Miniprotein binders against b1l550. Designs and how they scored, part 249

Target 1, 279 residues: b1l550
Amino acid sequence: MRLPEELLERARDIHSEAPSHRIKLDRVGSFGLKVPVEFKGFLLLAEADVWVSLPEGRRGVDLSRQVEAIYELSNPPKDPFSLCREAAISLLEKLNYADSSGVSIRFDAPLQDGESLKYYGVEISSIASDEIINKIRVEILGMTACPCTAELIRAYKSSEIAATHTQRSLGILEVSTKAEHPDPDKLASIIERAMSSPLRTYTKRPDEGGLVIRSLSNARLAEDVVREMIHLFLEEFGHLPEDTHILAAVRSMESVHMHDIYAERSFSLDEIRKEISSH
Below, E stands for the ipSAE of ESMFold2; O stands for the ipSAE of OpenDDE; V2 stands for 0.75 times the mean of E and O plus 0.25 times the DockQ between their complexes.

## First folded at step 23 (miniprotein)

Design mr7 (at its last look DockQ between E and O 0.90; V2 from the best seeds 0.00; counts 0 for: pae E 1.7 > 1.5)
Fold by ESMFold2, look of step 23:
Structure mr7 (fold): chain B 279 residues (1-279), chain A 83 residues (1-83)
Amino acid sequence: as target 1 above (279 residues)
Amino acid sequence: SFKKVRIKFTFDPEEREEVYEFLKRLAKELREKYGLTTLVYQEDGKIRIFVKGDPEAVDKFIEEVLKELEERGVKYTVEVVVI
């Protein structure tokens, strides 16, 4: 049933009123939208959030306009970085009362794994205010091998065979920059190279054995995985603006414990360069 | 009561990045001065500025941006669209 449009003349416009409590809101929007995107030849159904700022003198936001803005731009499907940026700009242009806007888009990125596929998590965002700030978060699982247990077992056996516990660890790299979003595949590669071994979709027995043996030669503490992620990031992306902010983290699902281990470091490029140059 | 304007600048490619940084700083200064909302970004090799707010303040913003570019002496073309 569609109601008569003439009712609009009789109904209060609740959204344009002043609120009882004049408090500015930073993000008001529609979260959990499903939008199509095209990523590296794949058509994916991504999850998106859209928002704008709401000044203290306006009671509500026009949510239908926000939703229309991103859906209009998502047909035909386009790469998620363009969609994210264009939608953020469109929101700021369309909603007169907003002084900032933002869009986040989340999807699982496919990644070639030999003759098979694997995936990693991606969330991108663009925030438009005086300029555009681009954020990207990449999460990918890898394998870590504990060097402390490996050394204890080596000493006990006095042999060349090292044994230790291994586990899946989630590596996280988040970058906020005024430049274009870094390539998510390169961020995922940095995380995987920092770990003891990448994960595979499948292996045959001889390959599995080789993978485990090689992971023992790359045994690393969670703390050292984070440090290696930072080192590799600086080698590849040290050219980004000095005020670029990075978070590097690992959450390790330790196979011998009931709980996880977590390590993280956040920094700006200016900050970390000063830290390194002081040594 | 409200004016919205898109400005599109084309500069020589050799100067574009330096001018872009200049325009970002200028727009930030002017938005604070006049109480405007502004956005500066690049698209298709061009520099774009979006500005909205009080009509007289928007007009002053545009006039001052053009004045500063003329004083800087860079070659450019400009399109101004009211939306």
Scores: ipSAE 0.596, ipTM 0.886, lowest interface PAE 1.7, mean pLDDT 90
Fold by OpenDDE base, look of step 23:
Structure mr7 (fold): chain B 279 residues (1-279), chain A 83 residues (1-83)
Amino acid sequence: as target 1 above (279 residues)
Amino acid sequence: SFKKVRIKFTFDPEEREEVYEFLKRLAKELREKYGLTTLVYQEDGKIRIFVKGDPEAVDKFIEEVLKELEERGVKYTVEVVVI
């Protein structure tokens, strides 16, 4: 049943009313929308969040206009970077009372692995206020080998390649910048290269053996992985603005323990450069 | 009364980055002065400013931006669209 449209003329606009408490809200919007995006030749169904600020004098946000804004821009499907940026701008333009807007898009990004595919998690965001801030978060699984156990076994059996326990580890890079979004494939590559070895969707026996040997030869603590991620990030993305903020983190799902090991560092490019130059 | 304006500037590529930083600072100052919402961004080699608020304040904002650019001797083309 659809109500008569003439009723809208008689109804109070609840959203435009003064709230009982005059308090500004930072983010009000729709979370968990599904939007199509084009990424690396794939058409993907992504999850999206859209929001704007709400001033103290307005009771609610026009949520329908927010949803319309992103879907208008999603047809035809486009790359998620442009979608985020354009939608954030559109939201700020369409909603007169908003002084800021934001969009976040999440999906599993395909990554070629031989004749198969692997993936990494990605969240792409844009926030429009005085300027546009672009944010990207990449999460990809790799493998780590423990150097501590390796050293113990080496001491016990005198082997060139010491056996050790291995585990899956989740590497995380989050970048916030006033520049364009960093390339997520490059971020994923940095994470993989910082670990003992990458994961593979499929392995033949010789390939599997080689993968494990490589991991054992590159045994790394979670702390080592984070430091290596930062180092590799600076090499690839050192050209970004100095106020660019980075989170580098690793969660190792330890195979000999029931708990995970976690390590992280948050920093700006300016901060970390000063730190490294002081040594 | 409420006014929304998109401003699109085309500058010489050699001066564009310097002017971009200048316009960001200027826009920040003027938005605070006039109680406006502003967005300064770069797209397709052009600098864009979105401004919204009180119509008189928006007009003053535009006038001051153009005046400051003239005083700096910067050559540009500009498109102003009321949305």
Scores: ipSAE 0.727, ipTM 0.916, lowest interface PAE 0.6, mean pLDDT 93
ESMFold2 (binder alone), look of step 23: mean pLDDT 88; pTM 0.862

Design mr8 (at its last look DockQ between E and O 0.92; V2 from the best seeds 0.00; counts 0 for: pae E 1.8 > 1.5)
Fold by ESMFold2, look of step 23:
Order: sequence, then structure tokens, then C-alpha cells
Structure mr8 (fold): chain B 279 residues (1-279), chain A 83 residues (1-83)
Amino acid sequence: as target 1 above (279 residues)
Amino acid sequence: SWKKVRIKFTFDPEEREEVYEFLKRLAKELREKYGLTTLIYQEDGTIRIFVKGDPEAVDKFIEEVLKELEERGVKYTVEVTII
């Protein structure tokens, strides 16, 4: 049902009124939108959030204009980084009363894995106010092998067992910068190389044995993985602006426990360089 | 009432990054001075400024940006679009 347009001349414009309580809001928007994106030749269904700031003197946000803005830019589908940045700029331009805008886009990124595919999680955002701030979070699973248990078993009297527990570990890199978003594949690669071994979609028995042996040769604590991620990140992305902020973390789903281990470090590039150079 | 303006500057490539840092500082200063909303970014080799707010304040912003560029002695091309 569509109501007559002539009613608009008689109805109050609720959104443009002053609110009962004059309080500024930081983020008012539409969350959980489904948008198509093109990433590395794949057409993906991504989830997007869009928002703007709302001043204390305005009762409501023109939400339909927000949704329209991102959907107009998503057809035809384009890379998620361009969509994210362009939508954030468009929101700030379209909504006069806003002094900032933001867009987040989330998707599973495909990776070639031999003859098959695997994936990792990506969330990007762009926030526009006086400048554009770009954020990317990458999450990928890997395998870790415990060096502590390996050493205990090796020391076991008359032991014929070379073993330790292995588990999935979720590696996380999150980068906030004024530069363009770092390449998510490079971030995922850093995380995988910091683990004891990457995960495979499938293996045959001889290859599976080799994978496990490889992981034992690279046994690492969750703490080791975080430190290695930071080391590798600095080698690849040390050129980013000094005020770039990074979070490196691992959540290890310990196979011998009912609970997880978590390790994390947050830092700016300026901070970590001073720390390393003092040693 | 509102005025919204896109400004596109083209500078010599060798000067663009230095001028960009200057314009970022200037835009922040003028944003606070006049109660405007501004956004500055680079795209396809140009520097873009979006400004919105009170029409008189927007006009003063544009005047002061151009004046500062002239006083700095930087050569540029400018396109101003009212949206």
C-alpha cells in the first residue's frame, strides 16, 4: 500500500524536531545490511553497518537516506574497500546535520588451499570526520602445538612417544590507520606463518602425518604466536604512519582443557619501535 | 540554512604531500573557528575538501583557504562545486 503524497504537506516532520532531551548521539544508523561486494574475482554477500552522528538539536536521522546511499554505491558490486570509503564520504555529504559518519563491512575472504578453498574473516571500516580513519580486522584459524607438553613427554623415562597436544588457535590482527587498509591476504599470511602450522581443508593420510610432524617442529605457546605476529607485522607494515594502532591476539582452543587461552598486545607503531630499540 | 561545497585542488606532484599536511592543519583550525564540518582527503592525484555549514561561514572558509595558498606561493588549479 502506498499512501498519497499530498499527506506530506500536512504531517509533522518528526525527524527535524528538537528532541525532548537534548543529547548528542555518536552513532545512529542501520546495522546488519546485506550488500554485494567483489573481492579477488569472487562475488560475496557482505554484512554492512552504516551510521552518522546526530546533534543534540535534531530528533532523528533520515535512516532511509543512509540505506539508499550504500545500496546505490553497491550496484554494480565493487571491491569492499572502495565501497566502505566512498559510502562513508557519501553519508557525511548527504546528511547535513552529521559531523561524522562511518561504515563497516564484514565478509569471509576466500583463500586457495591446494585444490580446495578455505577462508578467513575480514571486517573493515572507514570513519569520516575531519579525516578518514580506516580499520581492518582479520581473523584466521591455525594449528598450535604445545612445547611444554612436548618437552615433558620427551623427558619421560624410557619413553617411545614423541607427542604433544595440538589445537586450533584463532589469530587476530586489527589495524587502525589514516593510510589505506592493509591487504587482508597479507595480514592473514602473517597470522598463519606465526602459528605452528596452517590448517588445510582436507589432507590424505600421508600428508596429514607430515602436517602434524611439521607442527611439532614449530611448537609454539600462544604468547610465542602473538610475538611472532608482531615481528612479522613490523617487517611487512612498518612503513605505515607512526600513529597507526595494532592489536595482535590469539585465542587458543586448548584440546586438553574445557577453556581457552588468550594472549593479546595492543600498540602504536611509535610505541613498539621505542620498546624494541631499548633492548 | 545549509551550504555544501566540494573543493578539488590540483598541485604539482612534488608539492602535493607537503601542501596536504598544511591544508589538514588549516582545515582543522577553520573548522573550529567557524563551527563547520569539514573532510579532507586525497583521490586520483588531487586533494579534496568537503565543507558544510552556515552559508556565510562556508564562504569565509573558502576565502581563507585560497588566501593562505596564495600567501604560501603555491601554484594550483581549483574547482569549486556547490552541491
Scores: ipSAE 0.601, ipTM 0.888, lowest interface PAE 1.8, mean pLDDT 90
Fold by OpenDDE base, look of step 23:
Structure mr8 (fold): chain B 279 residues (1-279), chain A 83 residues (1-83)
Amino acid sequence: as target 1 above (279 residues)
Amino acid sequence: SWKKVRIKFTFDPEEREEVYEFLKRLAKELREKYGLTTLIYQEDGTIRIFVKGDPEAVDKFIEEVLKELEERGVKYTVEVTII
């Protein structure tokens, strides 16, 4: 049943009314939208969040306009980086009362693994205020081998390649910058290279054996992984603006414990450069 | 009443970065002065400024930006679009 359009004209615009409490809100929007994106030749259904600021004098946000803004830009499907940026700008332009806007898009990114596919998690965001801030978060699983257990076994059996426990570890890189979004494939590669070994979707027996041997020969603590991620990031992305902010983290799903090991470092490029130069 | 304007600047590539930093500072100063919402960004080799607010304030913003660029002797082309 559709209400007569004439009734809508007589209804108060609740969103434009003054609120009971004059308080500005930082983010008001729609979360968990599904939008199509094109990424590396794949058409993917991504999850999207859209929001704007709300001034103290306005009761609510026009949510329909927000949703319309992102879907207009999503047809035809485009790359998620452009979609994020363009949608953030569009939101700021369309909603007169907003002094800031933001968009976040999340999906599993395909990554070629021989003749098969593996994946990493990615969240791409853009925030429009005075300038545009671009944010990207990449999460990818790898494998770590424990150097402590390896050392104990080496001491006991004097083997060249000491056995040790291995586990899956989730590596995380989050970058916020006024530059363009960093390449997520490069970020994923940094994380994989920082671990003892990458994971493989498909392995034949010789390949599996080689993967395990590689991990054992490259045993790393969670702390080692984070430090290596930072080092590799600086090598690849040291050209980004100095005010670029980075979070590097790893969560190791320890195979000998019921709990996980977690390590992280948050830093700006200028901060970390000063730290490294002081040693 | 709200006025919304897109300003698109094209500068010489050699001067673009310096001008961009200048315009960021200027936009910040002017938005505070006039109580405006502004967004400045680069796209397709151009510098773009979005400004919205009181119509008179928006007009003053545009006039001051153009005046400051003229005083600096920067060569540019500008496209102003009211949306």
Scores: ipSAE 0.749, ipTM 0.920, lowest interface PAE 0.6, mean pLDDT 93
ESMFold2 (binder alone), look of step 23: mean pLDDT 88; pTM 0.858

Design mr9 (at its last look DockQ between E and O 0.90; V2 from the best seeds 0.75)
Fold by OpenDDE base, look of step 23:
Structure mr9 (fold): chain B 279 residues (1-279), chain A 83 residues (1-83)
Amino acid sequence: as target 1 above (279 residues)
Amino acid sequence: SFKKVRIKFTFDPEEREEVYRFLKELAKELREKYGLTTLIYQEDGTIRIFVKGDPEAVDKFIEEVLKELEERGVKYTVEVVVI
């Protein structure tokens, strides 16, 4: 049943009323929308969040206008980077009372693995507030081998390649910048290269053996992985603005323990350059 | 009364980055002065400014931006669209 449209003329606009408490809100919007995006030749259904700021003198946000803004831009499907940026701008333009806006889009990104596919998690965001801030978060699984156990086994039984426990580890890179979004495939590659070895969707026996041997020959602590991620990031993305903020992290699902090991570093490009130059 | 304006600037590529830095600072000053909401960004080799608020304040914002660019002797083309 659809109510008569004429009722809208008689009804109070609740959203435009003064609130009981005059307090500004930073983000008000719709979370968990589903929007189509085109990414690397794939048409994907992504999850999206859209929001704007709300001034102290306004009770509520026009949520329907927010939803319309992103869906208008998502048909036909486009790349998620442009969608985020354009939607954030559109929100700020459409919602007169908003002084800031933001969009986040999340999906599993396909990554070629031989004739098969693997994936990484990605969240792409844009925030419009005086300037545009672009944010990207990449999460990808790799494998780590423990150097401590390897050293113990080497000491016990002389071997050129010491056995050790291995586990899946989740690597995370989050970048916030006033530049364009960094390439998520490059970020995923940095994480994989920082691990003992990448994961594979499928392996034949020789390939599996080689993968394990590679891990054993490149044993790394979670701390080592984070440091390597930072190092590789600086090599690839050192050209970004100095105020670019980065989070590098690893969660290692330790195979010999019931708990995970976690390590992280948050930094700006300016900060980390000064730190490294001081040594 | 409320006014929204998109400004699109095209500058010489060699001067664009310097002008962009200048315009960011100028926009910051002017939005604070006039109580406006502004967004400045680069797209397709152009500098774009979105400004919204009181109509008179928006007009003053645009006038001051153009005046400052003239005083600097910067060559540019500009498109102003009210939305």
Scores: ipSAE 0.742, ipTM 0.918, lowest interface PAE 0.6, mean pLDDT 93
Fold by ESMFold2, look of step 23:
Formats: sequence, C-alpha cells, structure tokens
Structure mr9 (fold): chain B 279 residues (1-279), chain A 83 residues (1-83)
Amino acid sequence: as target 1 above (279 residues)
Amino acid sequence: SFKKVRIKFTFDPEEREEVYRFLKELAKELREKYGLTTLIYQEDGTIRIFVKGDPEAVDKFIEEVLKELEERGVKYTVEVVVI
C-alpha cells in the first residue's frame, strides 16, 4: 500500500521545523547499513555508518537522503576508500543545513596466507568539514612469546631449554591524516612484523614446529611490540603530514593468566620524531 | 535563497602543494568572514572547493578567491559549476 503523494503538500514537514530545544547535534545519521564494496578483487558486504551535523535551528535530518547518497554511490560496487570519501563529500553537498559530514565503513580484509586465506579487521572513515580527515584502523592477530619466562627457564639448572608461554595478541594501528588512507595491507604487515610470529590458517607439523621456534627466537613483551610497530610505521609512513595522528596498541591474551595485558601509545608524527631524536 | 557551487582548479604540478596550502587558509578566512560552509580537497591532480550559503556571500567568496589567485600570479585554469 502506498499513500497518496499529494499528502506531502498538506502535512507539516516535521524535520524542517525548529526544535523545542535549540541544541546543535554533532552526528545524526544512519548506522549499521550494509553496502557492497570491491576490495582487491573480492566483493564484500561491508557495514557502514553515515552522518551529518544538525544545526540548533533544524529539528531533524533527511535520513532517507543520507541512505540514498551512499547506496547511489555503491552501485556498481567500488573500492571502500573511494566510496567512503565520495559519500562524505556527497552528504555535505546534499544536506544544505549540515556544516560537516562523515562516513565509516567496516569489513574483514582478505589476506593471502600461503595457498589459503586469512583476514584482518579494517575500519575506515572520512570526515568532511573544512577539509577531509581520513581515518583508518587495522586490527590483526599475531603470536607473542614471553621473554621473561624464557629467561627464567634458560637460567633453570643452566638448561638450554627454549621454552616460554605463547599467546595470541591483537595488534592495532589507527591513523588519522589529511592525506589519503594508508594501505591497510601495509599497516597489517607492520603489525605482524612487530609480533614474535604471524598466525597461519593452518600448518603441517614440521611447519608448525618451525613457526614455534621462530616465535621463541623472537620473544617480545607487549610493550616491545608497540615500540616496534611505531618504529616500522615511521620507516614506511614518515612522509605523511606532520599533524598525522597515530595510535599503536597491543592487547595480549596471556596464556598463563585470566586477564589480558594492554599497551598503547598515541602520537603525532612531529611529536614522536622529536622524542626519538632526543635519545 | 541558497547557493551551492563546485570550483575546480588546475595548477602546474610543481606549484600545486604550495597553492593548496594558500587556498586552505584563504578559504578558512573567507568562510568565517561571510558565514559560509566550505570544503577544500585535492582529487585527480586538481584542487576542489565546495561552497554553500547565502547567494551574495557565495559570489563574494568566489570573486575574492579568484582575485587573490590573480594577484599571486600563478598560472591556472578554473571551472565553476552552480549545483
């Protein structure tokens, strides 16, 4: 059943009225949309949020226009970075009353793992106001081996036993910049290289042994992983604008404890380079 | 009424980043002066400005941006689209 279209001329346009309480809102939008994206040859169903600012003098947003804007751009499917940026610009253009707009897109990124696949988490955002701010968060699991226990076991009866507890650790890199989004695969690679060993989808027993030996030979504290992530990030992305903001973090699910260890550092490129050069 | 304009500038590649920094500050200054909403970004080797607001204010914004570019003496082409 569809109602007569002429009712639009007789009914109050509730959204365009002034609200009873004149309070500006920062983010008003549609969250949890499903949109198709094309990422490195894969067609994925991503989750998206879209929003605009709402001035104190306008009661509501045109939500259907927001949804239309991103779906119009998502057909045919295209890369999520272009979709994210273009949708943010389109929202600001389409909604006359908004002085800012934003789009977030979340998906699991496929990653080749030998003859198989694995994945890592990606969330990208584009915020349009005076300029465009591009944000990306990458999360990928790796393996860490504890150097403290390894040293204690080494010292036990002067043994050469190479043993310690190992666990999955979640590495996180989050970047906010006025430049284009950094390549998520490169961010994931930085995180994995900072760990004691990457995780594999599967291994045969000889390969599994090699993986464990590698992790023991590369034992790292969660704090070490964060520091190494920062070092590697600076080597590859030090050319980004000086006001680029980064968060590097690790959440380690310590196999011998009921709780996790967490380490993080946030910084701008300018800030961290000055800190490092002072040593 | 209300006016919305897209502006696309093409500059020599050697000057583009310096001019972009100049235009960012100019757009911020003029946005505040005239009470407009503006967005500036780069795409496909061009500099893009979107501006919206009061029609007279939008026209003044465009006139001042073009005036400042001419006074700076940089070589450019421009496309202005009212949407």
Scores: ipSAE 0.672, ipTM 0.906, lowest interface PAE 1.4, mean pLDDT 91
ESMFold2 (binder alone), look of step 23: mean pLDDT 88; pTM 0.865

Design ms1 (at its last read DockQ between E and O 0.93; V2 from the best seeds 0.83)
Fold by OpenDDE base, last read:
Structure ms1 (fold): chain B 279 residues (1-279), chain A 82 residues (1-82)
Amino acid sequence: as target 1 above (279 residues)
Amino acid sequence: DPYKEAFKYFMEAYRLIQEAWRLLRKGDVEEAAEEYEEALEKLEEALEIAKEAGNERLIRMIKKMIEWVKEWIEELEKKLKG
């Protein structure tokens, strides 16, 4: 049933009314939208959040305009990076009362693994206000082998390659910058290379053994993984603006414990460079 | 509507910036610099229009972007001379 237009003319514009309490809101928006994006030759259905700030004198946000903003830009499907950035700008244009806007797009990114696919998680965000800041979060699973247990086993039984417990570990890189979103494949690669070994969707017999042996030969603490991620990140992305902010983290699903081990470092490029140079 | 028009120019400028980024990923530094210069021109136009609109936020946003584009151009120029 479509409401008669006559009734609409009688209706108050609730959104434009003064609120009962004059308080600014940081984010008001539509979360969990599904938008098509093109990524690495794949057409993906991504989840998207769109929001704007709400001034203290306005009761509500015109949410329909937010939805329109992102869908107008998503047809035809395009890369999620430009979609994110442009949608954030479009939101400010469409919602002139907003001081800031934001867009977040989430999807699983395909990654070739032999004849199969593996994947990593991606969240792309752009926030527009006085500045436009681009943010990307990449999460990918790898494998870690514990060097501590390996050393214990080595001490007990002399072996060139000591047995140790292995586990899945989630590596995380989050980057916020005024520049372009960093390449998510490169970020994923950094995370994988920081682990003891990557995960494989499928393994042939010789490959499975090799994967485990590699992991054992490259045993790393969660702390080692984070430090390695940072090191590799600086090598690949050291050219980013100095005020670029990074979160490097790992969550190791330790196989000998019911709990996970977590390690992280948050830093700006200028800060971390100063830290490293001082040593 | 000067507000909408200013955003139009800003969006165009930002698309040029995105193109510059694409070109930089390909190693096309000279072409990227050209895109930045064009973006800068568009931003300057956007700024004048935004002033007419009287939207302070938009003015600040454009000014900041102009600052960034100038910095990016300077960085590229250093790379081209080195």
Scores: ipSAE 0.831, ipTM 0.944, lowest interface PAE 0.6, mean pLDDT 93
Fold by ESMFold2, last read:
Structure ms1 (fold): chain B 279 residues (1-279), chain A 82 residues (1-82)
Amino acid sequence: as target 1 above (279 residues)
Amino acid sequence: DPYKEAFKYFMEAYRLIQEAWRLLRKGDVEEAAEEYEEALEKLEEALEIAKEAGNERLIRMIKKMIEWVKEWIEELEKKLKG
């Protein structure tokens, strides 16, 4: 049963009323939307959140307009970056009482792995207000080999044993900028190159041996991985605006412990350049 | 509606900016600069319409984007000179 349109004229517009408590809200939105995106030839079903600010004098948000803003732009499916940025602008236009709007889009990005595929995590967001700020977070797994244990084993009875514990480590790069979202494949590559070795979807025994030897030859603490990620990031993305903000982090699932270790550094490009140049 | 019209020109400009970013990824610096300049023209039109609408937040948003586009053009001009 569709209700008669005439009821709209008789019913109160609850959303446009003043609230009983005049308190502004920072984010009021529709979360967990499913949105199709096209990413590097793949059609993916991404998860999106959309929101706006709500001033103290307005009781509610017109939620149908929030959903309209992103779905109008998602057909036909297009790249998630332009969708994210444009939807944030459209939200601000459609919900003219808001001071700011935001959109987040999350998906698993396919990545070539030899003749196969692997995946890494991507979350993109855009926040529109007086400024439009674009943020991307990339997470990808790699392998780390502990140099501390490797050195202890090397020193044991002058042993020729080349051994240490290895584990999966999750590398994280998060970038906020007024410029375009950085290419997530490049961010993922930076993270993988900072690890002791990348992970593979599968390997045959000779290739598996090579991976392990690579990791042992490139043993790194989680702290070393974060520092290397920063170094490699500056090589690739040092051209971004000086006020670009970065978070570089590693969560290492240490094979000899029941818990993870974590290392992190956040910085602006201006800040880190001054730090490095002072050495 | 001048509010809607100003946003239309702003979105058109922003799409040109995104095209400039795409061109820069391909190394087409001169063409990217042309897209930025076209975006600037759209933003200037959006600004005049937004002033007619009297929307202060939209005016600030357009002015900020004009500032950024001018910075980006200047950066590209340095690259073109060497």
Scores: ipSAE 0.754, ipTM 0.922, lowest interface PAE 1.2, mean pLDDT 90
ESMFold2, look of step 23: ipSAE 0.727; ipTM 0.916
ESMFold2 (binder alone), look of step 23: mean pLDDT 83; pTM 0.802
OpenDDE base, look of step 23: ipSAE 0.827; ipTM 0.945
ESMFold2, fold request of step 24: ipSAE 0.692, 0.729, 0.715; ipTM 0.907, 0.917, 0.911
ESMFold2 (binder alone), fold request of step 24: mean pLDDT 83, 83, 83; pTM 0.801, 0.802, 0.801
OpenDDE base, fold request of step 24: ipSAE 0.820, 0.824, 0.821; ipTM 0.940, 0.942, 0.942
ESMFold2, last read: ipSAE 0.732, 0.745; ipTM 0.918, 0.922
ESMFold2 (binder alone), last read: mean pLDDT 83, 83, 83; pTM 0.802, 0.798, 0.802
OpenDDE base, last read: ipSAE 0.820, 0.818; ipTM 0.941, 0.940

Design ms2 (at its last read DockQ between E and O 0.92; V2 from the best seeds 0.83)
Fold by ESMFold2, last read:
Structure ms2 (fold): chain B 279 residues (1-279), chain A 82 residues (1-82)
Amino acid sequence: as target 1 above (279 residues)
Amino acid sequence: DPVKEAFKYFMEAYRLIQEAWRLLRKGSVERAAEEYEEALEKLEEALEIAKEAGNERLIRMIKKMIEWVKEWIEELEKKLKG
C-alpha cells in the first residue's frame, strides 16, 4: 500500500532524474502568463514567457519556481523592462541547474494620436547566461510607397485619379544590446518618421483640358524606408555598444498581390559604421 | 545559502545599473557615474562570495558584468572631462 507522503516525495524528485535520452534543451518554461505592468502611467495586462535551459542530465524543470520568479517581482506592478531583466536574473537564482534563462514580455503600447490613443506592438526580452542581453522588438503600422506605378500612369491617362488602393505596411525595429532596452516610443517614432518621409505628388487635373500636373507623387519605397530607419536609428541610438545588433524591416500588408514586398537589413553598429564610412 | 547571497548582491548591483541608466536619460552624468561605482562595489562583493561558493557559472556572469560596468564608467569619465 503506497502512502500519500511517499508518493509526494517520489513526485518531487522525478524532475531531477536523468532522462532516457541525454539531450540538452534550450528553452523549457511557462508561456502565456498574464502579468500586470506599469508603462508610462498606464496599467497594462501584459503576456509573459519564462524559460530556462535544461542540461542533458536533468529530466525536468521545477515549473513552480519558474512562475514564482516573475510573479514575485510583478506585485506591485512595475515597469516592464525592469521586470523583464530582473526576472531573468531571478530565474538563474531559483533554477541553479540552468545555464541560461529568458523572459519575454509582450504588450500593446499606447501612443498619442491627436486627442486619441493608438497602439503599437512591443515585445521585450532579457536572456541571462554568462552575460545579460536585452532585446526589444517594435512593430507599428504605417504607409509606404505604392509599387503600382502603373496605376498612377493609368489614372493620368484616364483624366481621373484611381485611388482605390491603399498600401499599409508594418515597420519593424528589433534591437539586441548589453545596455538598457531602447525606449519603445523612440523606436516607434523612428519607424513612423521613416515612413512619413517627403513625397512628391502626381495627379491629373481634369479642368485643364488634358494638361498634367508637373509633380510626381509616390509613397516612399519599402527599401528606402528601411534605409531611413537605419539612418534615424543611428542618430538616436548610435551611442549603444558597438556589438549591439539591429534588425530593420518593412512588410507590405497586401499579401495577395504582386505588391507584397519585404525588405530587411540586420547589422551590428560596428558593421554599419564601417559600411557607411566606405562611401 | 552563499549562492543566494551572491545573487542578492548581483541583483542589488543590477538595480544600481538600472538607476544609472535612468539618470543618464535625464542627463545626470555625475550621479549616473556614482551609481555605476556603487554597483561595481556590490559586484566585487558578489564575486568574492561566488568564489567562496565555488559556483563557476555565477563567477563568469559576475566577471562579465564587472567588465561591462568598467567600460561604462570609462565612457562616463570621458563625458565628465569633456
Scores: ipSAE 0.789, ipTM 0.933, lowest interface PAE 0.9, mean pLDDT 81
Fold by OpenDDE base, look of step 23:
Structure ms2 (fold): chain B 279 residues (1-279), chain A 82 residues (1-82)
Amino acid sequence: as target 1 above (279 residues)
Amino acid sequence: DPVKEAFKYFMEAYRLIQEAWRLLRKGSVERAAEEYEEALEKLEEALEIAKEAGNERLIRMIKKMIEWVKEWIEELEKKLKG
């Protein structure tokens, strides 16, 4: 049932009215949209959030225009990075009362694992205001082996490769920059290389044994993993602007405890370089 | 609408910047520099239009982007001379 167009002329524009309380809102938008994106040759259905700021003198946001902004740019499907950046700008254009806009796109990124596929989590964001800031968050699971237990076992019974407990660990890299979004595959690789071993989707028995032996040979604390992530990040992405902000974190799902171990460091490239050079 | 026109030039500039980034990933530094220079021209046009429109927010955004592009060009020039 379509309402007669004539009725629209008589209806008040509720969104443009003055609010009862003149308060600016930071983010108003549509969350949990589904948008198609092209990523590494895959057509993926991603989750998207779009928002703008709302000035104190306006009651509501034109939500339909927000949705139009992202869907116009998503047809035909394109890479999520350009979609995110361009949509953020388009939002400011379409909603001229907004001081800032933002777009976030989330999906599971396919990663080749031999003849099979594994995945990592990606969230790509862009915020437009006086500046355009690009943000990416990558999460990937790996495996860690505990060096402390390994040392205890070694002390008890001498072996070249000491037995220890292993667990799944979630590695996180979040990068905010005025430059291009960093390559998520490279970020995922950094996380995996920082851990004791990667996870595999499919392993035959010999491969599984090798994976475990590798993990035991590279036993690392959660703290070690975070430090290694930072080190590897600096090697790969040291060319980014100095004001680029990074969060490196690990959540270890400890196999011998009921709780998780968590470690993180937040820093700018300028800050961390000064810290390392001072040692 | 001068504001829409300014945004058009801004968007065009930003697409050129994105192309420059793509070219840099491929190791095409000279071509990337050309894209940045073209982006800068578009931004300057956008700025003039935005000034005429009196849109302060857009003016700030464009000015900041101009600053960034100039910095990026300078960095590339250093790489090309070294």
Scores: ipSAE 0.826, ipTM 0.946, lowest interface PAE 0.6, mean pLDDT 92
ESMFold2, look of step 23: ipSAE 0.706; ipTM 0.907
ESMFold2 (binder alone), look of step 23: mean pLDDT 84; pTM 0.809
ESMFold2, fold request of step 24: ipSAE 0.712, 0.706, 0.741; ipTM 0.911, 0.910, 0.920
ESMFold2 (binder alone), fold request of step 24: mean pLDDT 84, 84, 84; pTM 0.811, 0.811, 0.810
OpenDDE base, fold request of step 24: ipSAE 0.815, 0.818, 0.816; ipTM 0.939, 0.940, 0.940
ESMFold2, last read: ipSAE 0.701, 0.713; ipTM 0.909, 0.913
ESMFold2 (binder alone), last read: mean pLDDT 84, 84, 84; pTM 0.812, 0.812, 0.808
OpenDDE base, last read: ipSAE 0.813, 0.816, 0.821; ipTM 0.938, 0.939, 0.941

